# VHH binders against Riboflavin biosynthesis protein PYRD, chloroplastic (PYRD): the designs that were tried, part 45

Target 1, 366 residues: Riboflavin biosynthesis protein PYRD, chloroplastic (PYRD), of Zea mays (Maize) (b6trh4)
Amino acid sequence: PRLAAGALSGRCQAQAAGDLDDAHYMRRCVELARKAAGHTSPNPMVGCVIVRDGRVVGEGFHPKAGQPHAEVFALRDAGNLAENATAYVSLEPCNHYGRTPPCTEALINAKVKEVVVGMTDPNPIVASKGIEKLQGAGISVRVGVEEALCRKLNEAYIHRMLTGKAFATLRATLSMNGIITNQIGKGADQSGGYYSQLMKEYDGVIISSDLAKMSALPLSREAGTNQPLCIIIAQGESSRLHIPSLSQEHASRAIVLADSPVTVEPAGVEVAVFRQIDLESILQLLAQRGLCSVLVDFREAGESFASLLNDFQEDKLVQKVVVEVLPFWLASDGLSNLAFGGSQSFPLKNLELRDVNGSVLLEGYV
Below, E stands for the ipSAE of ESMFold2; O stands for the ipSAE of ESMFold2 at other seeds; V2 stands for 0.75 times the mean of E and O plus 0.25 times the DockQ between their complexes.

## First folded at step 21 (VHH; framework vhh_5j56_2)

Design ac3 (from ab3 with S57E; at its last look DockQ between E and O 0.80; V2 from the best seeds 0.00; counts 0 for: pae E 5.4 > 2, unsure alone 63.3 < 65)
Fold by ESMFold2, look of step 21:
Structure ac3 (fold): chain B 366 residues (1-366), chain A 127 residues (1-127)
Amino acid sequence: as target 1 above (366 residues)
Amino acid sequence: QVQLVESGGGLVQPGGSLRLSCVASGSPGFTFSSYAIGWFRQAPGKEREGLSGIYSEGDSSTYYSDSVKGRFTISRDNAKNTVYLQMNSLKPEDTAVYYCAAGIYYEDMYSFPFDYWGQGTQVTVSS
């Protein structure tokens, strides 16, 4: 009788819990979306969570291009419980017809009360059209919950939509004393390792011909992945390039970009010959092939391959840098410099770090 | 194969106006009216920004970002294979290279990618 039930659970607690609950549910959308990493290109990764009376009643994600959108799966999972529920979705629901009705119509037909959107579509043709359709049908819409997280989830998609070019990441490995090394961290290329996961997430990977001759081509060891296109840069006098880890039936997994005629084994590997190979020309070619994301894997690189990366920050050719620091001190005859630092200094933004099996992985944005 | 050429940029004082044109050309089978057209801009050191768009097939639907809504107007003339961006009440922050882009909708897409891009036209708003 001393404490009334409503005194400590009134408007203030509900309001604060509601805002934090929104972020929680949107982060769950991002978690769900990541289950399709490497499978949705050129489509974005999208997750959807249906909440009714403070409980999750349905969840879904977009599993790959050509399959239903996240909202459809979440609404199917919720069934009749979607009525008067709140739908959380990491990307603005689509409002155009294809093989199936648009997600706005699905949400309207399910009679959801409210839709909470992580980010609007970056495409100016479709931006806000889905939101406006929902509002016109009497559905409450809120936008921008965990927007930074939702944008990071689809950074390659956004870049492709806004520029027509692939999102490019430069990856390199350093010793503790700052020397570029050709090896990657122990276990990084095994299932669950960061390198294996990168190969799952990128449409293409650019490597030197020396790496292709000396080692297995980069691939993901994650189950059921779509392997990246391997772009092999052949600069030199060699008239013949043998790729020992590539079988003839998998020849389409690689393309060789060369500055002189070269015969490639196995047969069937596409070869393109250029007078001059530079990073901008490579990225333009890859965008024309429809790649949304490309990783430049700096391993087994000589000075000619390294020169491709001089001033990589100019004209926003590269958006992201990933540097692995190994727990080793390498012998050196003197101070070392990173050859692809170019003629200008610039800060990296949004630095993140994590421990990866005893090494340190650093990530930052140009 | 589609080629896009922007024109109409230049130097203008704050509060002034410019009209940008995006002229499209292509192979004999090219049909401009089947393409949706978007306008984008990129200032030095900044990420490219989508500004406005106009749908294909005579659809009069148009879209504007909040940064330009009420000041910019997109229109198209399919007989001339041209899209216009009328820019009024220009501000120094509108200084950028402006790009047009074209895309065609394919069914079952999550979004509408732009496959063809112009090389850009410079707009500078300064006293």
Scores: ipSAE 0.235, ipTM 0.677, lowest interface PAE 5.4, mean pLDDT 83
Fold by ESMFold2 at other seeds, look of step 21:
Structure ac3 (fold): chain B 366 residues (1-366), chain A 127 residues (1-127)
Amino acid sequence: as target 1 above (366 residues)
Amino acid sequence: QVQLVESGGGLVQPGGSLRLSCVASGSPGFTFSSYAIGWFRQAPGKEREGLSGIYSEGDSSTYYSDSVKGRFTISRDNAKNTVYLQMNSLKPEDTAVYYCAAGIYYEDMYSFPFDYWGQGTQVTVSS
């Protein structure tokens, strides 16, 4: 009685452990890929681990555009131990010839026995070509391990590939009673804080001219970061705009989008003039300039800046919302519309929550 | 500065066929044969998905997603600046707005972005 039950239980536990091992190794790929956060755009973040007999024998990630892909680094790290190993990779291996041989050939030449892929490439030119090449060489391929995690890792890349538009996130801060405030949580903009991390992750940040006049421009305090382009919206502005926190040496870190000619101090800051400023026009301009991800930082906003966000859910203008809720109750004149403008209600999807130093950070998708 | 225009959409019964066309035009110096072309679709309430792609001149490689492989065929006529998507054995789940897109490959990218997109054409598969 006990031997039969024990044997069955042992086999079931071994089977379940094997499935958990796949998820574990793919999560390791994602962890490795995140080391390049803010450095790979317009390329995705990709990680790769080589596993033989339950042991990681090689690891790699794609560090930035113009550098080798994750698989190359992982295979180099594994050396001859890659033979008959399983390669885990967060994104479908490339099959294109360029300055270096394609990753499919590297995997074939290393004689890996199996490749486990987190997600296929959303680009229809690339998709399945790598998988087909590997299978044609006798390599077993499995797809979809931790796919949701791999897709979230590269949501901006996916959005750009599928739509040709930059991925846009709206960030705002609310009091506990739902009133928009201009503050951010204590420590949020310091190293390790959520705001500093957002500035590392996004290619650009859109702010009001009032914020630019009153405070330091948004930046990341993460080590080695590639700072976002600061996009300053100047609607109804006087003929002159001073950005006190920006030195002339760093004028290229900002651009001003205005509805009329404006002289900007410091000299050298680019100014683009539109007859009519709206969110779609801004996002189109930024995508044409190669930005894959943009954060709209809603602070110090007058009615003109706020109106840009009316019906922001339409036509896939904004994909994600990040809201920090501060632990205080703001005085108000009673019950009224305390939120962004808009003519339609809509649900947010995939809500996530975390505590951030006495505040609550909420994230959800349009 | 590249314009893409889709045509050929419409209503069709399950099992039927449609042929979509994507005609490109551009500024002086535009060379259609240098662009790779992709077809995408988006059903109501769903994420846009890539369906098929064809490389630029000098590489006749084609791609098809699993959902359309064997049923759809992509082709191009560079003299007419046109890419076609022949859709056979259509199913109700093929109902969507279909888009064409154009892009140029750059060596150091995992994938290249499609910088130019058409307005889309509606395909509806129902009795």
Scores: ipSAE 0.279, ipTM 0.704, lowest interface PAE 4.6, mean pLDDT 84
ESMFold2 (binder alone), look of step 21: mean pLDDT 79; pTM 0.802

Design ac4 (from ab3 with M109F; at its last fold request DockQ between E and O 0.48; V2 from the best seeds 0.00; counts 0 for: pae E 5.6 > 2, unsure alone 64.6 < 65)
Fold by ESMFold2, look of step 21:
Structure ac4 (fold): chain B 366 residues (1-366), chain A 127 residues (1-127)
Amino acid sequence: as target 1 above (366 residues)
Amino acid sequence: QVQLVESGGGLVQPGGSLRLSCVASGSPGFTFSSYAIGWFRQAPGKEREGLSGIYSSGDSSTYYSDSVKGRFTISRDNAKNTVYLQMNSLKPEDTAVYYCAAGIYYEDFYSFPFDYWGQGTQVTVSS
């Protein structure tokens, strides 16, 4: 940590004001990055702000995989005003070559005076190498401004990078008395509803075959979204599976993971057959296909689907839970009508709650 | 779909050299040159350590951790779907299981992930 106080009282005051400005500009980087939410996987969401003489002279964000990095857009926006400016970037600038020079070189060539970094690269082989390159070129670098915010922005990307598995969130709906229901709250799947917003934020959604047969496939109703890939778990199915809400034109929006050969209607839906289906293998497969995040939507769960979640906290297979509590007290046949669960108790971390149209949404980390 | 097999481990004396190989295979149409490759190691009771990475040929396409820089050299032979780790000036502290890992290279990548891992090869440097 940085020494905040000591000699030169006036300088400490100026440094404190500068630190607040740094946080402001880094939070702007995060805001810019979020404009691409749902569009960047397997890449992270990244924002960049160029500041000169206390004014923003350029801004940019990474809009999707296959397009330039945030720094490139911000430097283009700033033009020659980037010289002697401070560049704020939510993620350590890349220092590897491809078809174009790395972002470290772009910043060096623009002659920025300082770079302020939200978080270092999570890849352990290259961590700090971008920072070292900038410092070696005489650029002042500060690291860790709004680091927690920057890490939360890309928690799924970081998880995939470190583990080779997609970040998993478990979503379930409970009655007030703790009984799992298959119904989501009123308005949750409409534009602005929490479920619609989740579908925008996640690269994929895992559902049971029963849900796929009986309901429209999950989708976001937020404007301008990439819809999540629907991953349909088909264990113990007969030789055919019909997905009535999916047109053949949109067959690529779903894949079926099955434990035996199955013919899917409509034609063109990818089917992968496994001897055994388990959550770890699913999460690894999805990461290998470029997904950083997946939502396990626990609805219409049969015995096989529910078994995927046995002791999900072990081996850290699920990172986050989202529980919707409906304002209903459901009839029960006895105390055995409880929420599903594993064999071990554990606390959730960083619990948050909010009111969502008369229901309660609880979120916490495993 | 992608498999990685490490080989070339064994027992060596301090100051000795060893060359590890990582051979990749995949489904028909597999293109090895599209992958970045990293080497990692894990000693008993320690966390896995990143050592070196390569995503193309040339000096600027390779990375080394400070613990191995100057002693280890990574290289690739795309015709053989193989990445090598030449390990010189070996020390007892280099004793570990060595893993190669691969991730698809994206033209616009911020970093390259390592989604595929080998089973590892043991390297032992006698104390």
Scores: ipSAE 0.408, ipTM 0.743, lowest interface PAE 3.1, mean pLDDT 86
Fold by ESMFold2 at other seeds, look of step 23:
Parts: structure tokens; sequence; C-alpha cells
Structure ac4 (fold): chain B 366 residues (1-366), chain A 127 residues (1-127)
């Protein structure tokens, strides 16, 4: 059926004007949720906005795991004005009982009239159960407003829930003439720079053992950041691996994945030995340790490290690619390349670019 | 590190019952009660379907998909590191490989992650 009298076919019957209002408030939920970027894993980023008579009367977001959910903060902010209001939330309200009652009950007790949900819970066991609880209490529920935006906000969380593997982004740097370089663009690793922000946003970073031996381990310089776990790939190593920038007191910031026994300096760094190191096993292991997202930082990469990325598109092991193009033309002797990633060419999806302090940053989805 | 082993599958007539069990084991210091457990199934040519989940004991800690609610019951015995799925009123469309899955549950989670999976047990409901 075609649209008639303002009704949308299929799953949505919202009026056109209502869609614009809904979209506005849901985008605000996403903005609020982003305030907690890098702090919520293994939980998602969630925002909530309470609207009464066309006015925002309460706002909240989930600040970190162990803290109340977004709906609780938004309802506290709204107070008695939540009664008969519309609650916008970027992710389906939880319906599990724990230290505090679930957000569905909080919304019910506040007597909201309607809940507008950006996306359902990605967990197939509990999907729609929060919505059903609200509907059973007489609350009207609409679903799917700005769903694509809400899914992008939590793409790593969703990926982990659906696959049991961490979401992986490949990061590399190229010269203007297409030569892989180990450099990071000027200022990119300082506060406000894209690399520093990536280190804030990702739960872990995979690096080569050569990078770990030669440089300080990747870190974010954003204020108040939880630093990513450094996952160091040690294939073909001798019996010893020294990480000069890591003190014994901070040994928990790194884990070494090796294909043979190695003694790591400093003491206390976890070492896991595998007969074969492959990216799928790494991503599963990291999810089991509570990581939702991992950056593969392609620097100081020998052929062994690069082989982790063979067939990454066909095996769906990497979801996103971030490439910084530096304003340099490098001499072509000793050329490195990104000649891995499958048996055939493929386009990246949703390509975006931006200028970053004299470089170009390219982002696309596999 | 968590290992899950399903058992109790088999051939049953429509309208019959089966009880599946999922036994968990782990490294020293493993605390089974900290894990949420889910049951999933996959029929040939179909996507994997989530059926039921449990994150603690009690009625409020369990979830059921609409396709099995009222027919299937999930329960857990933390002393035996075991989760059960009692399946009643079985139908031919319940024929599938059944998997249990586990993940650490924190009371503040928005959802229940399932990062550890068993190898599965076959359930066949003959018409």
Amino acid sequence: as target 1 above (366 residues)
Amino acid sequence: QVQLVESGGGLVQPGGSLRLSCVASGSPGFTFSSYAIGWFRQAPGKEREGLSGIYSSGDSSTYYSDSVKGRFTISRDNAKNTVYLQMNSLKPEDTAVYYCAAGIYYEDFYSFPFDYWGQGTQVTVSS
C-alpha cells in the first residue's frame, strides 16, 4: 500500500510533522549519549530526553558502567513534569532487575504517556521485552526513530552482541603517493587530535611487537580517558620481548599474543600462546574479556602482522577502515602497501572525509 | 575461560517433552552465578534464533521469545554449574540444533552478552 492521509506503510504510522519533531529529540539523545564516549563499555552509549507539551523538561545520559542508566537521570531532571510526557531514548529501555529496578519500571512509575525508541535491543533474547513491558503498562511506544543514527552510535556494541566478536577498525597512514608510512599526522596524537580521540573511543588497540619495542604504547591524551588495552602481536619472536615504555606497575595495560613462549619485560604482562594467531580468534578473545571495539593500528607491520588482515572483508572481521593521507610525496624505494584484504577489489561504503591539521582523514565501512 | 556442553537432545514425537542441560566449567576461580545463560537454536536454512535467557534465579530474571513462551522453561542450578531448558508441547518446527551460550552479567548491563557457546545438541520432532 502507498502512503495515504499521512500514514507510512509497514512499520511506521507517524505523521510527517511528528517525524520531524521525533527526529529532533532523538538526535538530542544521541548528542547526550556521546558525552560518555569511551566510558561506557561494555555498556552502550544511551541518551534520554523527556518532552512535555513540545518542551524538553528533562535530559540524561548513561555516564559509565556501574552508574544509573540514561532514563533514570532524565526522569530525575524532569521531576513531576515527566507525568504524561513523551520519553525519547536512543536504545530500548532495559527490563532486567539488578541493584536497581529496570528502566521500564522507572518510566512506568513516572507515568509517562509515550516512549519513543531509536532502536530495539540488539540481543535476540531480550529484544522487544522492554517495549512489551511498557505497552503492558498502558504506555504507547513508537520504535525506529533515527534508527540508523542510533545504530551507528553503538555499532561496536551491536556487533559484539550479534557476533560474539569485537568490532574492528583498521587504521593506516599513507603518503599522498600511496606509500604506507609509520608516521601519525602532525598533532593527531595530542589532545583534540583524531588519533588521541580514537584511543579514547576504542576499548583496545592491536599493534605489532616491533611498534611496542620501538615506541611508546598508543594512548589517548583526552582528559579523563580510559586508556585502551594494548594487544601486542608477537609472531616469530625470539624468547624475549622488551616493552621499554611500559612499567611493571602498568603491566595490565598490555597483553602479548604470541605463537611461541616468550619472556616479556616488564614482569606481569599477560602472555597468551597460540599455535596459530588469527584475527577471528583475537576478536573473540577480546569480546570475552569485555571489549566491544578494537583498533588495528597498522604501523611497523611486517608480513606476519599484515597476514592477520588477509581476507578481512570476505571473513567480515574488519567493519571499518580509517586512513590518514599525509601531505608528503615519499620516495618509492622500499615501498610498502596495503595489498591484503581479499582476493578481489571491493568498494568501501559510506565514505567520509575531513581535513585534520593538513592531512586528510578517510573513513569507510567494509 | 568458559566451556559449555549441551546434552539431552534427541528424537521426540509432536506434543512430547525434552529437557536440555548445559553444563559450564571454567578456570580456577570461575563463578558460574556471575554468568547469564541463553538458549538458541538453528534449523537448516534458518537464522539462529534466541529462545530464552536467565541471569539469576527467580521469575523476574528470565526471558522467553514469543515462539516458546508458555512451552519452554529455563532454570539454573548454580551448585551444579548447570542451566536447563524444559521443552514441552514440542512441534515439528522446534526441530533444530540447540545451543547454550554464556556471558558475564553485571547488574548494570543494558543487555546480556553471550560470548561463550556450546557445540550444540540436535532436537528432532518427527511429524
Scores: ipSAE 0.378, ipTM 0.736, lowest interface PAE 3.4, mean pLDDT 85
ESMFold2 (binder alone), look of step 21: mean pLDDT 79; pTM 0.808
ESMFold2 at other seeds, look of step 21: ipSAE 0.367; ipTM 0.724
ESMFold2, look of step 23: ipSAE 0.296; ipTM 0.687
ESMFold2 (binder alone), look of step 23: mean pLDDT 79; pTM 0.808
ESMFold2, fold request of step 24: ipSAE 0.122, 0.013, 0.124; ipTM 0.579, 0.416, 0.573
ESMFold2 (binder alone), fold request of step 24: mean pLDDT 79, 79, 79; pTM 0.806, 0.810, 0.803
ESMFold2 at other seeds, fold request of step 24: ipSAE 0.121, 0.051, 0.181; ipTM 0.580, 0.504, 0.617

Design ac5 (from ab3 with S61T Y106W; at its last look DockQ between E and O 0.71; V2 from the best seeds 0.00; counts 0 for: pae E 8.6 > 2, unsure alone 64.8 < 65, grease 24.3 > 24.2, SAP .69 > .668)
Fold by ESMFold2 at other seeds, look of step 21:
Structure ac5 (fold): chain B 366 residues (1-366), chain A 127 residues (1-127)
Amino acid sequence: as target 1 above (366 residues)
Amino acid sequence: QVQLVESGGGLVQPGGSLRLSCVASGSPGFTFSSYAIGWFRQAPGKEREGLSGIYSSGDSTTYYSDSVKGRFTISRDNAKNTVYLQMNSLKPEDTAVYYCAAGIYWEDMYSFPFDYWGQGTQVTVSS
């Protein structure tokens, strides 16, 4: 009886250890992929780990668009040790042909024994083709390990791929008593701060013309970051817009969306004129320009800027909200300054919170 | 600039069939056969999902999601600038707005964006 109990416990431990090992290696893939945050758009962030006999023998990630895929780097790192190994990859390996063979053929030629996939490709033209190719070559394939983590890693890419629109996050700052403020929390825009990290993660940031005139344009202070495109909304009767923090050399870092012709200083800043400016048109335009994600930074907002957010939930134009709550109580003038956007109530999904330098950061999905 | 128009949606009973059409038109340099076409759907309150796709080269490069494999068939007629989605054995779960989208594959991408989207056609499979 005692020997039988030991054997049964061994089976249970082996199964649990196997599941934990898969999750461990897939989380490493996500960690590797995140090294390229802000650099891969319009490509997704992808990581790959080659494991043999419980040991990592190769690692790779996709560093930026136009460079090799994660699987290529991981297979090169593993060399001949990839034979009979398990390849973990956060996104389904590609199976489309070009100048070089697809990642499925690379994995097959390396003679990997098994491929573990975090998520399938959301693109219906290529989805499951990679998995089917590998299975047809006799490779064991498991799908869905840490799938939620892998999907969250690339939520903007997935949204762009499935809808043709940029993924939009609304960011606002409130006092403890619910007053919208224009100032962000202490240290939030410094290296390591949440605002600096958002500027690294998002391909573009939508701001009011008032903010552009009054402040330096939003930027990330994370090392080695590509800066987001600044999308400046200029509505009203302004014929001139001066952006004091922007030099002519860097005019390509901003675009002005206006409802009438406007002269922008510095020269060389692109201006797009619309009969009517609405958030859906903005998100489509930005996606067509290669942006997968945009942050709507609700600061120095006037009525026209705020109107972009009317009924945003009904039209699914914003997917995510990030609200910073500052640890102080502002003087109020009654019930004004407490809310904006939407005429319809709805709950946010998957609400998460964290402490950021004495403030509270709330994140949830529409 | 490519324009896509879906048609063929409507109300159907469970177990029934519909054929959706996606007709493409474009500027003077437009060549329909160079585009891959995908079908997507979105039910109210749900995320849009990809259903099927057909490459510019035809049937040898088609895809079907597990939710529709064996029931839906994609095909294209380049002479008519049209892609079809034949939907058989329809279920109430298939109720959604159906969209077609067009894109050109670019080498060295993990995947490619669909640059052009139709406005959608409603399919309703009642109860």
Scores: ipSAE 0.082, ipTM 0.618, lowest interface PAE 6.8, mean pLDDT 83
Fold by ESMFold2, look of step 21:
Structure ac5 (fold): chain B 366 residues (1-366), chain A 127 residues (1-127)
Amino acid sequence: as target 1 above (366 residues)
Amino acid sequence: QVQLVESGGGLVQPGGSLRLSCVASGSPGFTFSSYAIGWFRQAPGKEREGLSGIYSSGDSTTYYSDSVKGRFTISRDNAKNTVYLQMNSLKPEDTAVYYCAAGIYWEDMYSFPFDYWGQGTQVTVSS
């Protein structure tokens, strides 16, 4: 509208254009942050972009827990050009000391003139403290640019901070005619495929013992990935459980949750025994172990594994659903019901769809 | 093994006040003053909402969500291992189960996770 809007209000049009520039830079922060997907837990993914006179002069992201925050890398990249610049950051700058001074002090010392924040910290005891520190030092702060996108980026972190429980996603695959299948789409588990990326993004993945017995354990094929903890559900298993794809050297990649004592091969795989296995008790255990996110991978699901999903919406155990639809029609004897163990009916929220190597991936929130 | 017990909930009329208490105890060596404490609430069918928090550091700053700012006041008494939430000007939409939660600062975290939660106390605001 600026190019075509000779008679329009300059303040209104310039402010709208400025808002679009803010959105552009904040979306860049999110893009940068996603480079660290799977590496930052329990920290959130954060990106930072330093802009001076309409030009990006520095960029950074938080690469993993224990390393500097996004703002530090962006300020280093900008050097002395950070003075009087605008810093865009996807999450409120931290105001707590760790091994290094808080990011609020780094921004103050660099003499940035303005900080634009995607979202405040979800933790009520720290929310706004970083913003207030910056304002107290004379720095202008704007909040809420692309807030929905920034919140989606760190939905598991937010869930963990607000509830103390791991964020859970249910994943399943259907044929075009709605029949649950055990195979995933071709290439989905290769580098760049959606399944490989899910394995990078989640702290843990829950699978059936049947899947563990007959196929490779889920893993990411993205370079440099922290692999998810593989949580194997062994209900009704009263003898040995052999995990052929797991070497003894890598036994720490898996834990077996069982309702009775079982002997696991290879040796060294942790076994936790419960009186009764249900999804709530699993998620409680995993949260106590510091997992922020868990994927329930519905494959090779016998009746006992499927029963974990009874009432998952009513009990608020699953936040997100990912369904892959394969481009083929399976033979069937008639109509069937699609069920993952729930007895509720409800619409999914914020439905998204994308094409993934000839299949369709559907995502929605419970 | 940190235990948190909320109390002070009940039925109150709109415009009324309640004072919630959260008493902490733990295994030998538990030090209440090293924990940040937050108050949360959850109404039936809704997500848990963070309300207020108070830090463990020497700077005992407090925070409030917009939904309760100006009406609720958080405080702590480390000698009694207790955090209070004074709730004034209560409204029907404040009806919920109220939880306290405790967390300790983990180096290089962006924020303080709450690893320990109480069982909750019911607050009902009804005419």
Scores: ipSAE 0.012, ipTM 0.411, lowest interface PAE 8.6, mean pLDDT 82
ESMFold2 (binder alone), look of step 21: mean pLDDT 79; pTM 0.805

